# VH-VL binders against Jerky protein homolog-like (JRKL): the designs that were tried, part 39

Target 1, 218 residues: Jerky protein homolog-like (JRKL), of Homo sapiens (Human) (q9y4a0r168to385)
Amino acid sequence: LQPEQIYNADETGLFWKCLPSRISVIKGKCTVPGHKSIEERVTIMCCANATGLHKLKLCVVGKAKKPRSFKSTDTLNLPVSYFSQKGAWMDLSIFRQWFDKIFVPQVREYLRSKGLQEKAVLLLDNSPTHPNENVLRSDDGQIFAKYLPPNVASLIQPSDQGVIATMKRNYRAGLLQNNLEEGNDLKSFWKKLTLLDALYEIAMAWNLVKPVTISRAW
Key: E = the ipSAE of ESMFold2; O = the ipSAE of OpenDDE; V2 = 0.75 times the mean of E and O plus 0.25 times the DockQ between their complexes.

## First folded at step 16 (VH-VL; framework fv_patritumab)

Design i3 (from j1 with heavy chain S35N; at its last look DockQ between E and O 0.10; V2 from the best seeds 0.00; counts 0 for: pae O 6.0 > 2, placed apart)
Fold by ESMFold2, look of step 16:
Formats: C-alpha cells, sequence, structure tokens
Structure i3 (fold): chain C 218 residues (1-218), chain A 120 residues (1-120), chain B 113 residues (1-113)
C-alpha cells in the first residue's frame, strides 16, 4: 500500500466558545480584550492520509439533534459531518456509521481520482471509542481498519498533539480575525457566536492544516 | 422533579423597567432554552423570548427593542428586563422550560406566574 | 409571524361526551427535514399556568390522560377530549414552535353543558 492509501483518525474535544490560550497576532495588533469563556464542547474527529493530501471532512459530535442555528441550513451542505449524542461524545455506533457512510466512500472517490487501487487501511490507536477492527471493513474487504500496539503506533502514527494543536490554533486565530474585521467587542462577538458559525470556522481551520504538517506527524 | 420559581416587583409606574428572575430546581439548567411568556388579564398568551446558557437569544420582534433576557448559569437563574413599561404591559409573566433538541420550543414546565401591574 | 386561529372560541359539552377543538396555522408548521409538526396543545385552569398536553401535534405528555388526543398535519390540527370530565373545564391553547416568534391560538373555553 502507498502512503496515499494509509489513513489515521483520532478525536479531540473543542470548547468552541473559549478564549485563546496563546494570543495570535492576526493584523499586526498585539493586544486583544479577553473575557470569560462559556464552556460549550463538541467532539471533533480528524482523518487524513499519510501524505496529508486527502483530508476528510471533519466529523463533529454535538448534543442537539437539530440545533437552532441549523434551521435555515440544509444539513447536506454542512462543512462537517454532524452527529448528535447526549453528551457530545464519540461512541462506537457513531464511529461505525462514519466509517461505513463517510470514510469508505470518500476514500474510494479519492483513490479513484488519483488512479490508485481502491485499497486502503485506517490505522487507529486502541481506544474504547473505536469499534472492534473486525467490523470495520468495506463490502469488498479492500478498505479496512487496523489497531496498532502503542510502541509501534509511536513510530508510524501521526501525533495528535501536532496536527490537532495546529487545527485548534487556526480555529482560534480565525475567530479573532473575524472579530477584528467585524468591529465588535469580544463580549458581543462571543455571545453572538452560534454552533453553525463555529462549524464553518473549524472546517476552515482544518483546511488550513498543510499536508507537510500531517506527513511530518507520521 | 423540575421546578421553576419566579420573583420580582409586581407594581410598576409607567416608564419604569420590569425586572423578573426565575430559578430552576431539580433538573439540568444547561441543556434547555429558558423562556418568558406573558398573559394580559383575560387575554391569550404572548411569547417574549428564549435564551440558552451560552447567551444565545431569540426575542419576539414586537418587544425586541425593550427586552433583555439574561442567564446566570452559576445560580441556575435567568431574568427578564422590559424597559419603558406602559399599561399595555400589565400581565401575568411566566417563566418556562423549552426543548433544545429541535428547531423550536414547546414548554413542558412553567413557573407559577407573577402578576405585574403598571399603574397610571 | 405565524398566526394561530382556534375554533370555536367557546364550547359547551355534556359530561362524558366528545369535545373537539380545531387549530389552523397561517402557514405549515411541518419541517420536511424531520417530518415533525411543531405544534403543541395546553390546558389552562383559572389562576394557574398552562399545562402541556400534546406536543409534535399528537404525542401526549407524561401524565396526560388517554382521553386527550391530537391529530392533524401542516396547517390544520385538532385536539379531542373523548369523554369530557368535570376537571377538563378549562381554556385550551394551541401553540406553534416552528419559527420565532412562537405564537398561540386565542384560546377555546370548554364548559359543561
Amino acid sequence: as target 1 above (218 residues)
Amino acid sequence: QVQLQQWGAGLLKPSETLSLTCAVYGGSFSDYYWNWIRQPPGKGLEWIGEIYRSGETYYNPSLKSRVTISVETSKNQFSLKLSSVTAADTAVYYCARGDYQYFGSYFDYWGRGTLVTVSS
Amino acid sequence: DIEMTQSPDSLAVSLGERATINCRSSQSVLYSSDNKNYLAWYQQNPGQPPKLLIYWASTRESGVPDRFSGSGSGTDFTLTISSLQAEDVAVYYCQQYYDTPYTFGQGTKVEIK
């Protein structure tokens, strides 16, 4: 299998209304007003191949089945794959749905577009939120998951700290830039921020993660 | 069991600000929209607005210029302020719990109501 | 705003007989995305807050007697009390929660004949 055909996924929590821990200079200004965050959390799952050239649409797990902010939006056109769970946690059922309905089809289409055999492996760490690897196979068996032992995983699996940290930095920087461009104070901006706004921003943040950042994490 | 207790001044003069508070007991505060609804004496019900713990609000356009709904999540409380009251604002004011799972709210728990009278 | 119109404004029904209240919305309150009617019914006794009876047009709230039922879809809805009891003497309201502002019907007063 070529590096284009080797994938990894992992999860992180995002407190999408939190103030940044590291202030980023977006427009040459070194000062921003801070305010106390309102702790609203979703779970984000990132998935990409070893080259970083194929980044799958983010999987986001939130609490509400039909969030108010989605009312005017066709859920088919969301910039992320949205799932709901009472605690906004990834679980075995959501992960399996994502694998079967999102991962496999998108990987097939990508490999087809590159003229590669439609054969791929999803490398996973051992986690209670991941289903048994035996059930994570495509119908033809060519796209499947494999769990790695921790000592092997450290050598060939991307660092969640590097890629996820970069995405979160991009997210917070983008929120700060949007606030400055709109001319709102930070209190008003954070109060007005909807879940839908956050999903568009995190999707852009994910798109800004460079392939080299992903490939070097391997 | 979920219980909503509400309080605030019941007698106002024109131009004053109506201020009511609702406290939530026996249930989660964090996963619901919190609503204010009013009922003039002998009349029907009018929705005033809703708020989520994040500060996200939706107001009745007929009142929007005068209404502020706020949350105090650490106390499981939310409040209503209605500025520049007139006799037309005389009503029983209710706080109510609304569903957060879907695009809108029906109201499964209500406070006992507070009669607010605006005297001439 | 979505206007909610109830019919009749008042209704006198003998004990044990059927009471029927209609509610019409000025536009559909059915979202195609989830196939749910965003319509609720409330009972209000004098001096008390409204009590939720029905939501999603036809789902009874916990503790509501089986004699209460809701039906209808889109713009036309019905609350039925299959066998009126003395405790059912009240004012009944429909409410849409399809879009803000959420709006209520004008109320239907149910009395014993």
Scores: ipSAE 0.351, ipTM 0.714, lowest interface PAE 2.9, mean pLDDT 84
Fold by OpenDDE, look of step 16:
Structure i3 (fold): chain C 218 residues (1-218), chain A 120 residues (1-120), chain B 113 residues (1-113)
Amino acid sequence: as target 1 above (218 residues)
Amino acid sequence: QVQLQQWGAGLLKPSETLSLTCAVYGGSFSDYYWNWIRQPPGKGLEWIGEIYRSGETYYNPSLKSRVTISVETSKNQFSLKLSSVTAADTAVYYCARGDYQYFGSYFDYWGRGTLVTVSS
Amino acid sequence: DIEMTQSPDSLAVSLGERATINCRSSQSVLYSSDNKNYLAWYQQNPGQPPKLLIYWASTRESGVPDRFSGSGSGTDFTLTISSLQAEDVAVYYCQQYYDTPYTFGQGTKVEIK
């Protein structure tokens, strides 16, 4: 397989209303001094190939089935793939749906555009939220997932965290920039911030991650 | 352990607005969807709508134009308003906790119900 | 909307005998990705709210006696009371939560012969 045909995915939690410069996260809660804690959290999954040149849309898991901020927006037109789960966590069903409906088709399209065989491997860490390898296969068997051994995963995971960290920094920087442009105080800004706003911002943050940042992580 | 207590006016005239409130005790308010369901006398059950702590709402299309559900998270309460009532709106109204899954909820805890009668 | 139809509308069964209630949905409430049926059963006594008995078509709610069981998949479901007791006299409802609006069956009244 060529580097173009090797993918990796990793999940991270995001308190999407939290601005670390002014807000602290304590015991799973985002707190602003003198204010009630904010519990708005989503799970984000990043996926890209070894070259970094193909970055899939972010997969985002939230608690709300149909967020109010989505009322005027078709979920199909979001800059991310949105799923809902009671705890806003990745689970086996969501992952399988993402793999079958999003990962496989997008990878096929990309590889076809590059003139490569439509064969690929998705490298994953061993997590209880990931389905068995046997069920993570395309219909033709050419695209499939493989779990990394714990010893190898531990070597690769820090690199993945670097990519995720960069994305999160970009997200926070973007929010601060938006706040400055709007001329609102920071407290008013995060109070008005909607999930839809956050999804657009995090998608932009992901887009700003350079391919070299991803490729170096391998 | 979880208890839902509901209250509101039980007698209305046609064209008035039904108003009910439900308070939640003994459990997490943020982890569930909160629902209103009604049952006309001697008839079956009709789902009215649901709300999340964020204020996100979803209504039965049959009632959407007349229904408003709201939430006050600081009090662990949510409310129902149904405008322009008629005799057809006479029913026992229940608040219920929805254990939300991928597509929807089953209802594991219920209020005792409030009979609302619409009569001229 | 997904229509839920129960059969029969009323059922009279002798004490200690089996009671069987059927529920049919107008479309499948089975989700292929998790292989779960989004179907629940409720018991309602006069003057009381419904009580959850079964969810995921076959999982008993905590505190529900073993004589209650749910079965079926896709569009056809069954609630069974293996040995009818006096306290089981009530109206029973099925409910789908596969899609909004959530819908209930019309109810089945269970009585003692």
Scores: ipSAE 0.019, ipTM 0.606, lowest interface PAE 6.0, mean pLDDT 89
ESMFold2 (binder alone), look of step 16: mean pLDDT 93; pTM 0.956

Design i4 (from j1 with heavy chain G27F S105T; at its last look DockQ between E and O 0.18; V2 from the best seeds 0.00; counts 0 for: pae E 3.7 > 2, placed apart)
Fold by OpenDDE, look of step 16:
Structure i4 (fold): chain C 218 residues (1-218), chain A 120 residues (1-120), chain B 113 residues (1-113)
Amino acid sequence: as target 1 above (218 residues)
Amino acid sequence: QVQLQQWGAGLLKPSETLSLTCAVYGFSFSDYYWSWIRQPPGKGLEWIGEIYRSGETYYNPSLKSRVTISVETSKNQFSLKLSSVTAADTAVYYCARGDYQYFGTYFDYWGRGTLVTVSS
Amino acid sequence: DIEMTQSPDSLAVSLGERATINCRSSQSVLYSSDNKNYLAWYQQNPGQPPKLLIYWASTRESGVPDRFSGSGSGTDFTLTISSLQAEDVAVYYCQQYYDTPYTFGQGTKVEIK
C-alpha cells in the first residue's frame, strides 16, 4: 500500500463553548474562574491519510439529535458528519455507520481520482468505541480497518495529539478572531455561540491543518 | 443592568395593524433569542413568535398569517407587526429575551408590557 | 400543540406552610438525547411581567429563593414553595419549550389562607 492508501482516525473531546484559557474540566463540565460551568461538549473524530492530502470531513458526535440551530440547515449540508449520542461520545454503532457510509465511499472516490487501486487500510488504536476489525470491511474487502499494537499506537499518539492540538488551537483562534464582536465580553460571546456556529468553525479549523502537519505525525 | 424597553400604539381600531418595538439595553442583541408574548386581560400567556440574530423567525401557527417579527440590529431593536386586528387581540404585549437552548427558549428578561386595546 | 394544564386553579396556603402546584403536559417534554425536561416556571405579580423561577424543570434561576423548587419529568411537573411567604402571593405559570409553539399553563393563583 502507498501512503495515499493508509489512513488513521482518532477521537477527541471538545468543549466547544468553553473559553480557551484557564479552563478546568470537572465532572464533564468546563469551568472557568468567574464564569458559569459549561456543559456543551462534542466528540470529534479526525481522519486523514498518511500524506495529509486527503482529510475526511470531521465526524462530530453531539448530545442533541436535532439541535435548534440545525432547524434551517439540512444535516446533509453540514460541514461535518454529525451524529448524536446521549453522552456525546463515540460508540460502536456510530463508528460503524461512519465507516460504512462515509469513510469507505470517500476513500474510494479519492483513490479513484488519484488513479490508485481502491484499496486502503484504516489504522486505529484499541478503543472500546471501535467495533471489531472484522466488521470494519468494505463489501469487496479492499478497504478495511486494522488495530495498531499498543506499542505502535503509543508512537502515533503523540503525532495525533499534535494534529488535534493544532486543530483545537485553530478553532479557538478562529472563534475569537472572526466571531468576537467589539464591546462584547467573553461570557456573552460564548453564550451566544451555537452548535452550528461551532461546527462551521471546527470544520474550518480542520481545513487549516496543513498536510505537512499530518504527514509529520506519521 | 439588562433592560428591555418597548413602545407602540396602545389603541387600535378593528382591521388596523398593531406595531410594537422593543429596544435591548445592557447586552448584545446577537446573544439571545427575542420573543413577543401577549396576555389578554385576566387571562394566561400566549407566545406569538421569536427572532434570532440571523433573522430566522418562528411564529405561533395560530397567528402566523398575520404576524411579522423583524430585527434592526444596528439599533438593537426588534419589532412586532400584527395585521387585521380584532377585539380578540386586546392584550398586554411583552417583549422577552430567550436564552440559548437546544430546542427552545425560556424567558429570563421581560419588557414592562404594552397594553393594546382594539375597539370600535 | 402541546397543551399545558395546571392544578389547582387557585390555592390558599397559610404563611410558613408548603404550597404545591402541578403542571401536566399533553405529551412528554423530556428530550431523550440530552435527558432534559424542557419546562419552566414563572411568577407573575399584578401589573408586572412574568418572572422566571425555574428552568429545565428543576434548575433555579439566579436570585430565586431556595424555598422555590421544581421537580418532575416527562409529563408531570411540580413547583413547590417549601415555606410560603407574603411576597409569594402571585399567579404561577408553567411553560414548555420542547416544541413550538411554546405554550403556557393557564396559571395558578396562590393566596394566603
Scores: ipSAE 0.119, ipTM 0.681, lowest interface PAE 2.2, mean pLDDT 90
Fold by ESMFold2, look of step 16:
Structure i4 (fold): chain C 218 residues (1-218), chain A 120 residues (1-120), chain B 113 residues (1-113)
Amino acid sequence: as target 1 above (218 residues)
Amino acid sequence: QVQLQQWGAGLLKPSETLSLTCAVYGFSFSDYYWSWIRQPPGKGLEWIGEIYRSGETYYNPSLKSRVTISVETSKNQFSLKLSSVTAADTAVYYCARGDYQYFGTYFDYWGRGTLVTVSS
Amino acid sequence: DIEMTQSPDSLAVSLGERATINCRSSQSVLYSSDNKNYLAWYQQNPGQPPKLLIYWASTRESGVPDRFSGSGSGTDFTLTISSLQAEDVAVYYCQQYYDTPYTFGQGTKVEIK
């Protein structure tokens, strides 16, 4: 298998309504004394191949089935693949649905466009939220998942702290930049920020992760 | 048992600010939208607005310039302020619980109501 | 704003007979994305807050007697009480939650004939 046929996915929590203060940023801090922390969380799953040239659309798990902010938005036009779960956690059902309906078709299309055999492996850590390997397989068996042992997974961290940390920094920087461009004070910015706004920002943050950042993580 | 308990001044003069508080007991405050709804005596129901624990609010446009809904999640409370009241604001005011899962909500739990009278 | 119009304004029905209340919205309250009608029905006894009866146009709230049923889709909805009981004497409201502001019908007073 070529590096373009080897994929990894990893998950992280995002407290999407948190924004560093202008004062804290100026002083080299991203916290604001005396302001309440925002507790709204989603789960984000990043997936990319080893070259970083194919970054799949982010998978986001939130609590609401039809969040208020999505009201006038066609879910097919969202910048992420959105799923709902009572606690906003990834679970076995969502992971399997994502694999079958999003990962396999997107990987197959990408490999066709590159003239590569439509054969790929998704490397995962061995997590309770991931389904059995037997169910993570395309109908023709050519695109499938493999779980890595914990000691191997910790030594091989392609989407771990480096890639995820870069994406989160891009997200926070983008939120700060938008706040400065709009001229809002911190209170007005937080009151106006919707889940939909956060999804567009995190999608841009993922897009800003360079292929070399991903490939170096391997 | 009382599940939503509301309080505030029931008699106001014109131009004063209506202020009501609703407290949630025995139930989770999280994962709901909290609304204020009013009913003038002998008339129908008017939705005033809703708030989520994040501070996210939606208001009836007819009242938006005068209304503020606030939440204090550490106390499981939310509040209504309606400024510059007139006799037209005389009503029973209800707090109510709404679903958060969808684009909008019905109201499955209601407070007992507080009659607010604006005098001449 | 979506205007909700109920008919009739009042209704007198013999004990044990059917009561039918109609509700029409000025715009459809059916979202195609989830295929749900964002409509609820409430019962209000004098001096009390409203009580939820029906949501999603036809789903009965827990503890509501099965003689209450809701039907309709889009703009036209019906609350039916199949066999009126003495305790069903109240004012009934429909409510749309398709769009803010959420709006209620003007109410239908149901009485025993």
Scores: ipSAE 0.244, ipTM 0.699, lowest interface PAE 3.7, mean pLDDT 84
ESMFold2 (binder alone), look of step 16: mean pLDDT 91; pTM 0.946

Design i5 (from j1 with light chain Y98D T100L; at its last look DockQ between E and O 0.68; V2 from the best seeds 0.00; counts 0 for: pae E 3.5 > 2)
Fold by ESMFold2, look of step 16:
Structure i5 (fold): chain C 218 residues (1-218), chain A 120 residues (1-120), chain B 113 residues (1-113)
Amino acid sequence: as target 1 above (218 residues)
Amino acid sequence: QVQLQQWGAGLLKPSETLSLTCAVYGGSFSDYYWSWIRQPPGKGLEWIGEIYRSGETYYNPSLKSRVTISVETSKNQFSLKLSSVTAADTAVYYCARGDYQYFGSYFDYWGRGTLVTVSS
Amino acid sequence: DIEMTQSPDSLAVSLGERATINCRSSQSVLYSSDNKNYLAWYQQNPGQPPKLLIYWASTRESGVPDRFSGSGSGTDFTLTISSLQAEDVAVYYCQQYDDLPYTFGQGTKVEIK
């Protein structure tokens, strides 16, 4: 398999309501001055091939089945693939759905567009929240998942820095930019920030992650 | 069993600010929207607005310029402020629990109501 | 705003007989992506807050007697009390929660004939 056909997915929690301030950003902290800490969290899964040239749409797991902020939006045109789970955690059912309905078709289309065989592997860590790898394969068996032992998984990722850290940094920088452009104090901006706003911002943040950043993580 | 207990001043003069508080007992405060709804004497019900524990709020446009709903999650409480009241604001005010999972709220638990009278 | 219109404004029904209340919305409250009718029914006794009877147009709230049922879709909805009892004398409201602001019908007073 060529590097274009080798994929990895990584998960992270995002406290999307934790907004930067001028002072907090300068000191490298994410606290809102004069506000009580709000711990609204979603789970985000990033997926890209080893070259970084194919970045899949983010998979986001939130709590509500139909969040209020989505009401005026065509959910088919969301900038992320949204799923719901009571604790906003990735689970076996959601991962299987994402694999079958999103990962496989999008990987197949990408490889077709590049003139490559529609054969790929999704490399995953040994997370206990991931499905049994035997159920993670396409109908023709050509696109499938494999779990890496912890020794190999630790050698792939940097200790302090990575694709996820870059994406989160881009997200927080984008929130700061929006605050400055609107002229709001942080209290007013924080109150107006919806889940939908956060999803658009994190999707932009993912888009800004360069292919070289992804390929060097391998 | 979920219980909503509400309190606040029941007699106001024109131009004053209505202020009511609702406390939630016997159930989770998280993962619900919390609403204020009013009913003028002998008339129907009017939704005022809702709030989530994060501070996310939605208001009835007819009242939006005068209404503020706030939440104090550490106390499982939420509050209504309605500024510049007139006699037209005389009503029984209810707090209520609303659904979080979908695009809008039906209300399964209600406070007992607080009659607020604004003198003419 | 979605306007909710109930009919009739008042209804007198003999004990044990069927009571039927209609509710019409100015716009559909059926949201196509989840195929749910965002419509609820409430009972309000004198001096008390409203009590939820039905949500999603036809789902009975826990503890509500089987004689209460809801039906309809889109813009036209019905609350039926199959056999009226003395404790059912109240004002009934429909409520849409499809679009902000949430709105209620004007109410239907049900009385014993």
Scores: ipSAE 0.289, ipTM 0.706, lowest interface PAE 3.5, mean pLDDT 84
Fold by OpenDDE, look of step 16:
Structure i5 (fold): chain C 218 residues (1-218), chain A 120 residues (1-120), chain B 113 residues (1-113)
Amino acid sequence: as target 1 above (218 residues)
Amino acid sequence: QVQLQQWGAGLLKPSETLSLTCAVYGGSFSDYYWSWIRQPPGKGLEWIGEIYRSGETYYNPSLKSRVTISVETSKNQFSLKLSSVTAADTAVYYCARGDYQYFGSYFDYWGRGTLVTVSS
Amino acid sequence: DIEMTQSPDSLAVSLGERATINCRSSQSVLYSSDNKNYLAWYQQNPGQPPKLLIYWASTRESGVPDRFSGSGSGTDFTLTISSLQAEDVAVYYCQQYDDLPYTFGQGTKVEIK
């Protein structure tokens, strides 16, 4: 297999909205001394090939099935693949759906466009949210998932963390930029921020991650 | 088992500001939208607005310019302010619980209501 | 806004007989993606807040007697009381929650004939 045919996926939690009693973002945490911060969270899964040239749309798991902010937006037209789970966590069902309906088709399309065989491997770490390898296989068997041994996963994970960290930094920077452009006070900005807004911003943040950042992580 | 208790002034003069508070007991505050609904005497129901724990709010356009809904998550409370009241604002005001999971909410739990009378 | 219109405004039915209340929305409250009707029914007694009876057009709220049923789809909905009881004397409201603002029907008063 060529680097174009090797993919990796990793999940991370994102507190996309933080309402501090006093707007002090200290070390990425919306913690105000003496006050419980209200935080809204989603789970994000990033997936890209070893070259970094193919980045799949982010998979986002939220709490609500139909968020208020989605009223005028078809879920199919979102810049992310949106799923819902009661705790806003990845689970076996969501992952399998993503693999079959999103990963396999997108990878096939990409490889075809590159004139490569439609064969690929998705490398995953061991997680309770990941289905058995045997069920993560395309109909023709050419695209499949493989779990990394724990010892190898630990070596690759720091690199993945770098990619995710970059994305999260981009997200925060983007939000701040939007706030400055709107001219609103920071508190009002956070109060008005919707899940839809956050999804667009995080998608942009992901797009800004350079291929070299991803390839170096391998 | 979920109970909504509401309180506030029931008699106002024109141009004053209506202020009501609703407290939630016996259930999760964070998993729902919370609404205010009013009913003029002998008339139907009008939805005023709703709020989520994060402060996300939606208002009826007919009242948007005068309405402010706020939330105090630490107390499991949310409040309604309606400015520049007139006789047309005389009604029983209800707080109610709505679903978070979908675009909109039906209301499964209600407060007992607070009669607010606007009289000169 | 989605307008909700109930019919009739008042209904007198004999004890043990069927009561039928209709509700029409100015636009469909059926969401194509989940194939659910965002329509609820409430019962209100004098001096009391409304009580939820039906949601998703046909699902009974917990504790609601079996004699209450909801039907319909799209723009036309019906609340049926199969056998009217004395305690069913009240005003009934339909409500859409497909779009903001939420809107209610004008209400139907059910009385014993």
Scores: ipSAE 0.672, ipTM 0.879, lowest interface PAE 1.1, mean pLDDT 92
ESMFold2 (binder alone), look of step 16: mean pLDDT 92; pTM 0.954

